# Designs tried in a protein design chat: VHH binders against Protein Syd (syd). Part 15

Target 1, 183 residues: Protein Syd (syd), of Idiomarina loihiensis (q5qw09)
Amino acid sequence: MKTLEESIDALMTRYKENVPVRYTEYVEEWNSPIYGTVIDENTVEWTPCRQPEALNFDDLESALEMSFHQSIKTLFGRWYAGDLALDYQGHTISLLQTQSAEDGERLLENITGHILMKRRLKQPETVFIGLGSEDDGLLVTIDNQSGAVGLEWVGKEQHDVLSDSLAAWLDNCQPQVETDKNS
Short names: E, the ipSAE of ESMFold2; O, the ipSAE of OpenDDE; V2, 0.75 times the mean of E and O plus 0.25 times the DockQ between their complexes.

## First folded at step 9 (VHH; framework vhh_4orz_3)

Design N4 (from L5 with S31D S56R; at its last look DockQ between E and O 0.01; V2 from the best seeds 0.00; counts 0 for: pae O 9.0 > 2, placed apart)
Fold by ESMFold2, look of step 9:
Structure N4 (fold): chain B 183 residues (1-183), chain A 122 residues (1-122)
Amino acid sequence: as target 1 above (183 residues)
Amino acid sequence: EVQLVESGGGLVQAGGSLRLFCAASGFTVSDNYMAWLRQAPGKRREWVALIHSGGRTDYADSVKDRFTISRDNAKNTVSLQMNSLKPEDTAIYFCAAKTPYSWSRTLQYDYWGQGTQVTVSS
């Protein structure tokens, strides 16, 4: 069936085709490779581009004494892109992306904090990859051991497994054609 | 209910030291970005120090090597050790917090304390 890379690329293609002008938060200080026309002080158009060097997880793996599931590293290391506004089974999801090398470092710090929280709470380690757009406390996460994609409230274990793999889950996500809070 | 309460402000002579504390309730400091900001009379609020949920710390150039942000997870507090104080450090100091579980990449803090006054005499 499709590789994860193929599923990610297909999703990005579907996204560009269905959301022909894409906007994201403008961080003026960034030299983000995705930025196009600046709309105002807070908003910029963006176009995805491939990461020339994939986001590197090695130092974090060493520091946390763990290995991240390959699907997590592939997802965050393939494209620079704005967050993708997606529909999954009628629900809105913001799929997180890395917008620049600087944003990648921010992402790794957020993942670190999340893993440390899971360890403090003695919960299975997960990595959040998405936000429920209608409920900021709801995460889409990958279980680091199994690769399963699931729903998780901040501070809780996955309560609903959506797919046994990221690739399969992405293949069932569609770009959201309606305006959302982060497009 | 989320609440941030600063303490430890006061009057200190130039060259002296002071330690500020921020007590958090309603959330866990280690699960959030925690920051100190300050506002001098007639000036805009400016960022001073940040501790990421993952533990990384960052400082404004004006305070680097003089100030240290840290957190005490057992007490659910964040502190700011301020050494070699200068009159230009005089300001109201605010504790602030931001969730890492947000679409926003900017440090638009979700919660703020009421502030504590630091006055550095010449």
Scores: ipSAE 0.553, ipTM 0.809, lowest interface PAE 1.8, mean pLDDT 90
Fold by OpenDDE, look of step 9:
Structure N4 (fold): chain B 183 residues (1-183), chain A 122 residues (1-122)
Amino acid sequence: as target 1 above (183 residues)
Amino acid sequence: EVQLVESGGGLVQAGGSLRLFCAASGFTVSDNYMAWLRQAPGKRREWVALIHSGGRTDYADSVKDRFTISRDNAKNTVSLQMNSLKPEDTAIYFCAAKTPYSWSRTLQYDYWGQGTQVTVSS
């Protein structure tokens, strides 16, 4: 059985092999290590690289008085990368990644908002890890307790479980062949 | 339908104070990035203040320590308290929102208000 790290690494390898030219939004101030050729003021080529230090969830866990599922921390703490355009069973999904330390901080803030929303709505706590490309309101989420990967509409509970583990789910994801400007 | 409606703009003397309001509908302000931006005549639109769903606030250097962004969750509104106003603060002020669920985590706003005029006389 593959570890989550192995599954993530394998996916990133597949992505590099199948998507040789990758574009993402250019944020000059981030000075992201993934940035390659700047295409224009808003677009840059990117190549993934390992995070020298994994994204730190400690402060957020303290602030929210919770522990995040390890799979979440592993996913967002392993690579700097643009968001990955993936195919899962014929559906296009954007897997969220962090491009830099600065971007990681913003992700943590977004996660904060999501968790607070879930609490406000008295729903099980999930963390979004991806977006459905067909509808911006469709989220790929991890259940923070079980680690199960599922789908949910914003403001709603998971309505579909895709996999009982992130590793297993990622192993079944393939890079989109078409170039995605949002990756 | 998502809507942002600004209010509270007007004419004020230099050194005076003004409080702007942004009423949101169709989404919850506490779940999103909420920002104020402004555009002065002949100038580019500039960011003024931001409040995150987590409560963190950020300000442009030009307004830091003079302006305060806050939100009222019960009313689903965002406010901008502007103190020590200067003629340079004259602009149309816009309320904007960014959801945490867009593909980009950069501050590209998803929703905009129509703006409210703020005029500071010398």
Scores: ipSAE 0.013, ipTM 0.312, lowest interface PAE 7.7, mean pLDDT 89
ESMFold2 (binder alone), look of step 9: mean pLDDT 83; pTM 0.846
ESMFold2, look of step 11: ipSAE 0.487; ipTM 0.777
ESMFold2 (binder alone), look of step 11: mean pLDDT 83; pTM 0.846
OpenDDE, look of step 11: ipSAE 0.008; ipTM 0.225

Design N5 (from L5 with S31D D58Y; at its last look DockQ between E and O 0.17; V2 from the best seeds 0.00; counts 0 for: pae O 4.3 > 2, placed apart)
Fold by OpenDDE, look of step 9:
Structure N5 (fold): chain B 183 residues (1-183), chain A 122 residues (1-122)
Amino acid sequence: as target 1 above (183 residues)
Amino acid sequence: EVQLVESGGGLVQAGGSLRLFCAASGFTVSDNYMAWLRQAPGKRREWVALIHSGGSTYYADSVKDRFTISRDNAKNTVSLQMNSLKPEDTAIYFCAAKTPYSWSRTLQYDYWGQGTQVTVSS
């Protein structure tokens, strides 16, 4: 059985092989290590690289008085990359990634909002890891307790479990053949 | 209809202070990720300060310890207190909002104000 790290690495390899030209929004201020050729003021080519230091969840865990499932921390702490356009069983999914330390901080803030919402709604705590289809309202999430990957609409509980583990789910994801400029 | 309206901009001497306000309508500021951004002549737009619905604040390195972002829930406003202003702070300042349900982490915000001019003279 593959470790989560192996599954993530394998996916990133597949992505690089199948998506040779990758574009994302150019945020000059981030000075992201993934940035390659600047296409214009808003667009840059990118290449993934390992995070020198994994995104730190400690402060957030303290603030929220919770522990995040290790798979979440591993996913967001392994690579700097643009978001990955993936195909899962014929469905397009955008897998969220962090482009830089600064981008990671923004992700943590968004996760905070999501967790607070879940608590307010008295729903099981999940963390979003991607977007389903082109609708930002459809989320790919990890259940923070079980680690199960599923789908949920914003403000709703997971209505579909895709996989019992992130590793298993990622192993079944393929790069989307079309280049997504938003990735 | 969602609207953001900035106010409080103007001319100020270096070392002076200015307070910007952003009045929101059509949504609740406390439920959103609010930001101040600025654009100086010939430069790209850059974020200045951010405040999340949870209350966390973030600042650009260039304005840390000089600027303070806050919100007034009762008035549905977000403000930017700018102290120790420098000529380099001269820019059009924009109020922007990102919903907590917008999962993009880019510099694209869901809502924008028209901007207010801040000029710091040497």
Scores: ipSAE 0.023, ipTM 0.387, lowest interface PAE 4.3, mean pLDDT 89
Fold by ESMFold2, look of step 9:
Structure N5 (fold): chain B 183 residues (1-183), chain A 122 residues (1-122)
Amino acid sequence: as target 1 above (183 residues)
Amino acid sequence: EVQLVESGGGLVQAGGSLRLFCAASGFTVSDNYMAWLRQAPGKRREWVALIHSGGSTYYADSVKDRFTISRDNAKNTVSLQMNSLKPEDTAIYFCAAKTPYSWSRTLQYDYWGQGTQVTVSS
């Protein structure tokens, strides 16, 4: 039995082991603690770094008059990292992370836009945590009430529940391997 | 070519009010999420207010009940009414727009204004 924090940390360890050279978008003015060797104006090598203080959801919760499910806060409050390229049951997923406190504010704004869309459509409120790389508009989301992880098209309700919990879902995600071992 | 142009900034005494405007050209404000952000010298940029394409509005905790975001679809503009101003509201204010599902960090917003200075004196 693992806590969500342990599942997140185990995934990060598996990611480092299976993706030994990791690249992400470079935002020079952020000077993120994850940054290593700068490759070019838009690309930098990265290594994950624990957040010294977890991303704070309080202002957004007050503004939206809601409470976010704890799994969402834990996911986005644990590490600074680049987005993780993952495979889940043959599907390519980008699991969203934040590089810095400034990137955390960008994340919170994107979550705001999604919540407002769900409210306009009178749909259950979800928070997207991943993007499907193969399908335009496919999200991986957490249902804010239940904590269930599911697939969701932009503008629609979750249509495929993948797991009852984030921890269990993360344990079944694997880093996407880019290298062809047979060539 | 898309442009966002802010106006209405200036110097105001604490307790006063000011109204900022953002004129958009080359795209439709009602098709996007429109936001105001601010940055004090030497500080991080922070989110201030958002208006959804459907018209719902949301505010950062530090400005709620004092600031009002609105839009005029016929003029293709967004505005920010700022009341009960405090010295800590002093910053450069930016108008920005995005699709809610864009994820590029080097283009956190699809469009940005150049900013307008707001200075609140004691």
Scores: ipSAE 0.191, ipTM 0.563, lowest interface PAE 2.9, mean pLDDT 87
ESMFold2 (binder alone), look of step 9: mean pLDDT 83; pTM 0.840

## First folded at step 10 (VHH; framework vhh_4orz_3)

Design P1 (from N4 with S102F; at its last look DockQ between E and O 0.35; V2 from the best seeds 0.00; counts 0 for: pae E 5.3 > 2)
Fold by ESMFold2, look of step 10:
Structure P1 (fold): chain B 183 residues (1-183), chain A 122 residues (1-122)
Amino acid sequence: as target 1 above (183 residues)
Amino acid sequence: EVQLVESGGGLVQAGGSLRLFCAASGFTVSDNYMAWLRQAPGKRREWVALIHSGGRTDYADSVKDRFTISRDNAKNTVSLQMNSLKPEDTAIYFCAAKTPYFWSRTLQYDYWGQGTQVTVSS
């Protein structure tokens, strides 16, 4: 019965152990706290670090007149990290993370657009947390009301529920061990 | 097919104003991030203004308080009101769009217009 925080931290530990050198896109103008050795003009090594102050959802909640499910806030507020390449039941998924406070603000902007689109389409509100690596437009999302993790095509409702909770879902994800130094 | 077509460029005296327009077809401007960028001769393309799908606007420091980005959802257009123009604003201005679902930290835009020339004479 792990807390969500413990599940996230355990996943990060497993990721570091199974992917000992990690690469992401290098943006020289961004002073990301996760950046390590610059490999070339496009590529940098990274190491996760805890957010000193969790990504703040308060202004967005007020503007949208809603509350986000706590699992969403905890996921995006705990670590700065590159996106995690994961396996879930034989499928490759990229779990989204934020690399800096600035990147977190861009995530909130993207979430705003997604929520407004769900409202215009009169669909249940979800928040994307990951991407299917083989399929453009396939999202892994959390249903904001229930906390359920599911698959969702852009502009559609969740079509497959993967888990009733984020913590349980993360506990069944494993790092994908074959990674390129780029991204 | 997605298309972005800019218009409204031209020649204007320093201190003057212009309004640029970007007409979109094949997608909805309010579901996307819409941006204006510019490229002066011999320079890299630079970001000028952004309107988020949620309606928030952001500006480059060099144009803040002089330029205003807005959108007209009924016409499916984005515009850039450019006031107090300076010779250094001379450039080709491009309209660009990015979906909120495939975000890149380098701000790679998914769609681009052909550009419209703005020339500010001293």
Scores: ipSAE 0.079, ipTM 0.458, lowest interface PAE 5.3, mean pLDDT 87
Fold by OpenDDE, look of step 10:
Structure P1 (fold): chain B 183 residues (1-183), chain A 122 residues (1-122)
Amino acid sequence: as target 1 above (183 residues)
Amino acid sequence: EVQLVESGGGLVQAGGSLRLFCAASGFTVSDNYMAWLRQAPGKRREWVALIHSGGRTDYADSVKDRFTISRDNAKNTVSLQMNSLKPEDTAIYFCAAKTPYFWSRTLQYDYWGQGTQVTVSS
């Protein structure tokens, strides 16, 4: 069985090969290492690259008094990239990625809000890793305890388990050839 | 039912201040991205400010250090304090909400208010 790192790398390779032109929102002040040709004020081409320093979850773990599942930290700490448009069994999913260190900080803030919401609602703690393209309220999440990948509506518990592991799930995801601009 | 209602707009002289309010119902503001956007006559809608679910704030360069976005969790409201107003700040100001899972200045938000007019005279 592939390691998670191998699965992530393989997916990124597939993505580069099958989606040769990739666009994302242009945030000039990030000076993101993935940025290529600027198309307009809001759009830039991008190419993934490895994070020189993995996104640090230590402070967040301390603040929330929890440990994040290693798969979550691995996923968000390996590559700088735009969000990946993926097809999973005929469903379009946007796999979230970080474009820069600053974007990583934004992600951590969002995770904070999500965890606090889960706690407020007395639900198992999950971390969002993707979004359904058809409905912004549909999340792909990792159960922080088990590492299982599943689907959940915002503010609800996981209602469907897609895979027992992130690696296995990613291995079954394919790049969507027709990608939306600014994804 | 989800609803956003803006208030606080009006006419003000250049250099003056206004405070806009956005009252949300049907969802919790602290669980979402809350943003202010504006649209001037003949111009595209422009992102102005955003507050993350985690509390981080962001601003457009054009309003940075003049505008402050904040929220009141108890009242389920978002505010935009606008100082040192300029004629170019004249626009309809909209309150909007987005699930807190990605940040965007250009993507559509899930919920919108009807807007409030802000007019800055020279």
Scores: ipSAE 0.101, ipTM 0.549, lowest interface PAE 2.6, mean pLDDT 90
ESMFold2 (binder alone), look of step 10: mean pLDDT 83; pTM 0.847

Design P2 (from N4 with S102Y; at its last look DockQ between E and O 0.01; V2 from the best seeds 0.00; counts 0 for: pae O 7.5 > 2, placed apart)
Fold by OpenDDE, look of step 10:
Parts: C-alpha cells; sequence; structure tokens
Structure P2 (fold): chain B 183 residues (1-183), chain A 122 residues (1-122)
C-alpha cells in the first residue's frame, strides 16, 4: 500500500512525463524555485521541486481552533508546483499546488475563508484541493473529519465522495494529455 | 497551411533502431516546441520527447538514454532517433508542435501529425 507521499510523488512523476510544457501565473516577487523561462509578464514555465520546508499550518490551526487532516497538510507541504491539470475518470480537474512559500501563505488565507464560510453555513468543514475545469464553482474537497475526497459546489455540502483517501484518489488520477484534434 | 508529416516508422526487432522524421510546413520548427508522443493500443497517449525552441531537450524516463530528439533547421524537420528498441515501444508515434505564443497551464499542442506506426518484435 502506497503512502500518501508516495502517491503524490508518483503523480508528480507522471505529470512531468506527460506534461513537458507547463505554464503558470508569473509572480516575479515570489522568485519561485519552480520558475523557468518567463513567457510574458503573466506567464512562466515551471518545473516542480520539493519544498525545502513544508507549509506550516500551525498558526492557522491555532487561529481556527481546529486540526487539519494530515492529508491536507501533506498535499500542500510536499512540492512546489503549478496547478496540475488532471484527468479523473474522463473529467478534467485542476489540482491546486503552491508555487512558493508566499503562495502557500495565500493558500492558507483562502483556506481560512473557506473554513469560515463552512462554519457560517453550518456545514461540515472541508478543504478545497482542486477545481473542476468545467465550472469554477465545482470544488474537489477533502472532508476534514474523514479525509474523504469528494465534490461540492461552492457554498454547498460535499455531495459526491470520490475516494475514502487522498492517496487512493491521486493514484487514480492521470495527467491531462492533449489529444489529437484530428483523431 | 500548417502540416506535420511523420515518416520512418516500421517493423524492427528488439534491440534494433529506427529514426523517425517529422517534416513541418507552414511554420518554423526552431521557433516552436516540437514533441514526439506515442500511443499504444488500449493505452493513453504518452509524451516521449521534446525539443524547445532554445534547443533544450527533455525525455520521458522510459526512453531516456535510448531516444534522441533533434531538429534540422535547414530542412525544417524534427527527428527521433530510437535505439535499443523494446517491444513496449510499439505504438503509433505522433509529431506535435506548440507555438511559444500560445500557452496554457496544460499541455496543449497546436499542430499534430497523422502518426507513424512503430512495431518492435520480440
Amino acid sequence: as target 1 above (183 residues)
Amino acid sequence: EVQLVESGGGLVQAGGSLRLFCAASGFTVSDNYMAWLRQAPGKRREWVALIHSGGRTDYADSVKDRFTISRDNAKNTVSLQMNSLKPEDTAIYFCAAKTPYYWSRTLQYDYWGQGTQVTVSS
């Protein structure tokens, strides 16, 4: 049985081998270690690299008086990368990643907003880890209690469980590969 | 009109070599990302090799040190030298191009060839 770390690493390997041309938002101020060739003022090539120090959730946990599921912390604390375009059972999703420590802070802020929204709505606490490509309002989330990966619309409860664990779910995700338009 | 035409495929014994060619028209290969991809029956299309406009090359781990991608600017062609071929290399090989002026977060090629069959017998 693969560990979550192994599943994440395997996915990143698959991604590099199937998506050799990778672009992401260029934030010059971050001086991100993933940045390669700058394409324009807003776009840069990127290559993933391991985080030298995992994203720290401690302060956020203290502030929100909660503990995040370990899979969430592992996912966002393992690699610096652009968002990953993945195929899951024929559906395209964007798996969110952090480009740098600064980007990680931005993520934590967004997670904060999400958690507060869930609390306001009296819904089970989830953390978004991805987006549906067809609709920005469709989220891939982890249930913070169970660790289950599922789908939910923004402001709604998780309505579909895709997997009981993040590791298992990631193992079934493939990089989105361009198809021949003529085939 | 943009066109990519692959050639050089065929039947080869394991351990043998083939050289694939991709002739481009309607654009300059040296100004674009050029890639080889392959698709085996019942399998997803997979990336094999890439040459950047700047000349940098990248390879899938499965073909690294066996395959070499190169380009001939004068002929406006891209080549894939395949050495030490294995049965698992059997696939339709596609040439694809991506202009540096059209970018996405995802792998997206602007132009595709029709593909050439490579069969490696054991």
Scores: ipSAE 0.014, ipTM 0.248, lowest interface PAE 7.5, mean pLDDT 89
Fold by ESMFold2, look of step 10:
Structure P2 (fold): chain B 183 residues (1-183), chain A 122 residues (1-122)
Amino acid sequence: as target 1 above (183 residues)
Amino acid sequence: EVQLVESGGGLVQAGGSLRLFCAASGFTVSDNYMAWLRQAPGKRREWVALIHSGGRTDYADSVKDRFTISRDNAKNTVSLQMNSLKPEDTAIYFCAAKTPYYWSRTLQYDYWGQGTQVTVSS
């Protein structure tokens, strides 16, 4: 049985093997450790690397008075990488990653906004981990209580549970290069 | 149609001050990430300052404590106050905007102005 860490690493290996040149948005002020050749003002080649120190959720957990599901912390704390373009059962998904420590802090700020929205709407708390590549309003999320991976429209509850766990879900994802958004 | 129009550029003596303006139409500046970037001749475009939709500001190290980004919601404008100007601040300055998707973790600007020239003389 694979651990979550092993599932993430296996996916990253499959991604590198099947997408040998990878592009992401160029954000110069981050000077991200994954950046390679700059293609233009908005586009850079990237290569994943392990985070030397995992993204720290402690301050956010204290501020929100909650604990995040460990799968969320492991996913965003293991690699620096660009977003991964994936296929899951014929659906195109952009799996979110952090590109640098500074990018991680911006991700935590956005997670804060999402949690506050869920609280205002009195919905179960989830954390986004991906986007439907064809529709920016469709999120892939982890239910914070259960760890279940599901689909969710912005402002709505999870409506389609894809897997009971992140590790199992990732094991069934494959690299995708069909769109211009992530390659 | 979203439009960003910069103004206020010009020639200024080293040590002097200048204030840039960015007038926005087609969206509300306070609902967006608004930024200033600059490009010197032969150099790569670089980020200068950012004001978040919530009002938080961030600055590049090279301009911190000298430049101030602010906004005027009544006029739907963003400003960059530039003090203690140096010759290395000479560049075309661009206003840029990003619609904040609260689940987004990074900045890639959706809209750009045409730029305004700032020249700092010795």
Scores: ipSAE 0.017, ipTM 0.256, lowest interface PAE 6.4, mean pLDDT 86
ESMFold2 (binder alone), look of step 10: mean pLDDT 83; pTM 0.849

Design P3 (from N4 with S102K; at its last look DockQ between E and O 0.48; V2 from the best seeds 0.00; counts 0 for: pae E 4.4 > 2)
Fold by ESMFold2, look of step 10:
Structure P3 (fold): chain B 183 residues (1-183), chain A 122 residues (1-122)
Amino acid sequence: as target 1 above (183 residues)
Amino acid sequence: EVQLVESGGGLVQAGGSLRLFCAASGFTVSDNYMAWLRQAPGKRREWVALIHSGGRTDYADSVKDRFTISRDNAKNTVSLQMNSLKPEDTAIYFCAAKTPYKWSRTLQYDYWGQGTQVTVSS
C-alpha cells in the first residue's frame, strides 16, 4: 500500500517525465530553488525540489483553533513546484503547489480566508488543493474531518466526492501531455 | 459580472484626511485579495495597499503609517483611510481585486475600477 508521500513523489516523477519543459511565473525576490532558465521578466523554467523544512501549519492551527488533516499538511509540505496541470477522468485540474517558503506563507493566508468563509457560512471546513479547468470558482478540496477529496464551488459545500483519500486520488491523476503541436 | 466602483476622491489640503470607498458587485470582497493602487501624472501605476482574503494587510513603505485599508463585509466594500496627506499623494486611485486561490508574482489583478482623483494642495 502506497503512503501519501509515495503517491506524491510518484506523481512528481510522472510529471517530470511527461512534461519536458515546465514554465512558471518568475519571482526574483523569492530565490526559489525550483527556478532554472529565466525566459523573461515574468517567466522561468522550473524543476521540482523537496522542501528542506515542511511548510509549517502550527501558527495557523493555533490561530484558527483547529487541526488540519494530515493529508493537507503532507501535500503542501513535501515539494516546492509549480502548479501541476493534470487530467482526472477527462477533466483538467490545476493541482496547487508552492514554489518557495514565501509562496507557502501566502498559501497559508489564503487558507485562512477560506476557513473563515466556511465558518461564516456554517459549512463543513474544507481546504482547497486544486482548481477546475475553468477558473470560475470550482475547487478541488479536502474535507478536513474525513480527508475525502471532492468538488466544491466557492462558498458552497462539497457536492461530489472524487475519492476517499488524497493518495488514491493522486494515483488516478495524470499529467496533461501535449503529443503534437501543429499536427 | 464583476464591477468595482471607486468614490470619495477630491481636493484636500496637505495634512488633511480623505477616505476612499470601493463598492464591489458580482463577487464578495472578503473572499478575494483587494487592493488600492495609484497613478500620479507621468508616472507608472504603483501599489499602495492590500488586504488579503485572510485579513492580513500590507502597505507600500511610502504610506505605511498614514493609510489604512479595511473592508466592510455587510456593504461589500473596501475603503482606504488616508491621513496626513502630502502633495506627493496626488494621483488617480484605483481599486483592484484578485482571486485568492493562486497567488501571482506580478500580482496581476483580475478586476479594476475606473479610478477616483485625489488632489492634495500645498
Scores: ipSAE 0.118, ipTM 0.518, lowest interface PAE 4.4, mean pLDDT 87
Fold by OpenDDE, look of step 10:
Structure P3 (fold): chain B 183 residues (1-183), chain A 122 residues (1-122)
Amino acid sequence: as target 1 above (183 residues)
Amino acid sequence: EVQLVESGGGLVQAGGSLRLFCAASGFTVSDNYMAWLRQAPGKRREWVALIHSGGRTDYADSVKDRFTISRDNAKNTVSLQMNSLKPEDTAIYFCAAKTPYKWSRTLQYDYWGQGTQVTVSS
């Protein structure tokens, strides 16, 4: 069986091969290592690269008094990349990625808000890893306890389990051939 | 029902100050990205400021150090303090909300207010 790292790497390889031109929002201040040709003030081409240092979750874990499932840390700590437009069984999903260290910090802030919301609502703690392309309120999430990948409406519990592991789920995702210009 | 209602707009002289308010209903502001955008006549809508669910703030370069975005969780409101106003700040100012999962200056927001007019005279 593939490790999660192998599954992530394989997906990124598939993505590069099937989506040769990739665009994302241009944030000049990030000076992101993935940035290539600047198309306009808001759009830049990008190519994924490995993170020199994995995104650090230690401070967040301390602050929230919790441990994140290792798959979450692995996913967000392996590559700098734009968000990946994926197809899963006919469903279009945007798999969230970090484009730079600063973008990673923003992700951690968002995760903080999400966890606090879950606690307030007395729901099992999940972490979002993707968005439904048709509805921003539909999340792909990892259950922080089990590592299961599932679907979740914002403010609701995970209602559909897609896979028992992130690795298995990623292995069944394919790059969307037609990508949104700003995704 | 989700609703955003802006207030606090008006006429002000250059160099003056104005504070905009956005009252949200139907959702919790602290669980979302809250942003201010503006649109001047004949120009594209421009992103101005954003506050993350975690409290981080971002600003457009044109308003940095002059504008401050903040929120009141108890009142479920977002504010934009505008100082040192310039004629070029004249626009309709919109409050908008986005689920806190993707940061973007240009991404479509999920909820919009009707806007409030800000006019800065020279």
Scores: ipSAE 0.164, ipTM 0.582, lowest interface PAE 2.3, mean pLDDT 91
ESMFold2 (binder alone), look of step 10: mean pLDDT 84; pTM 0.851

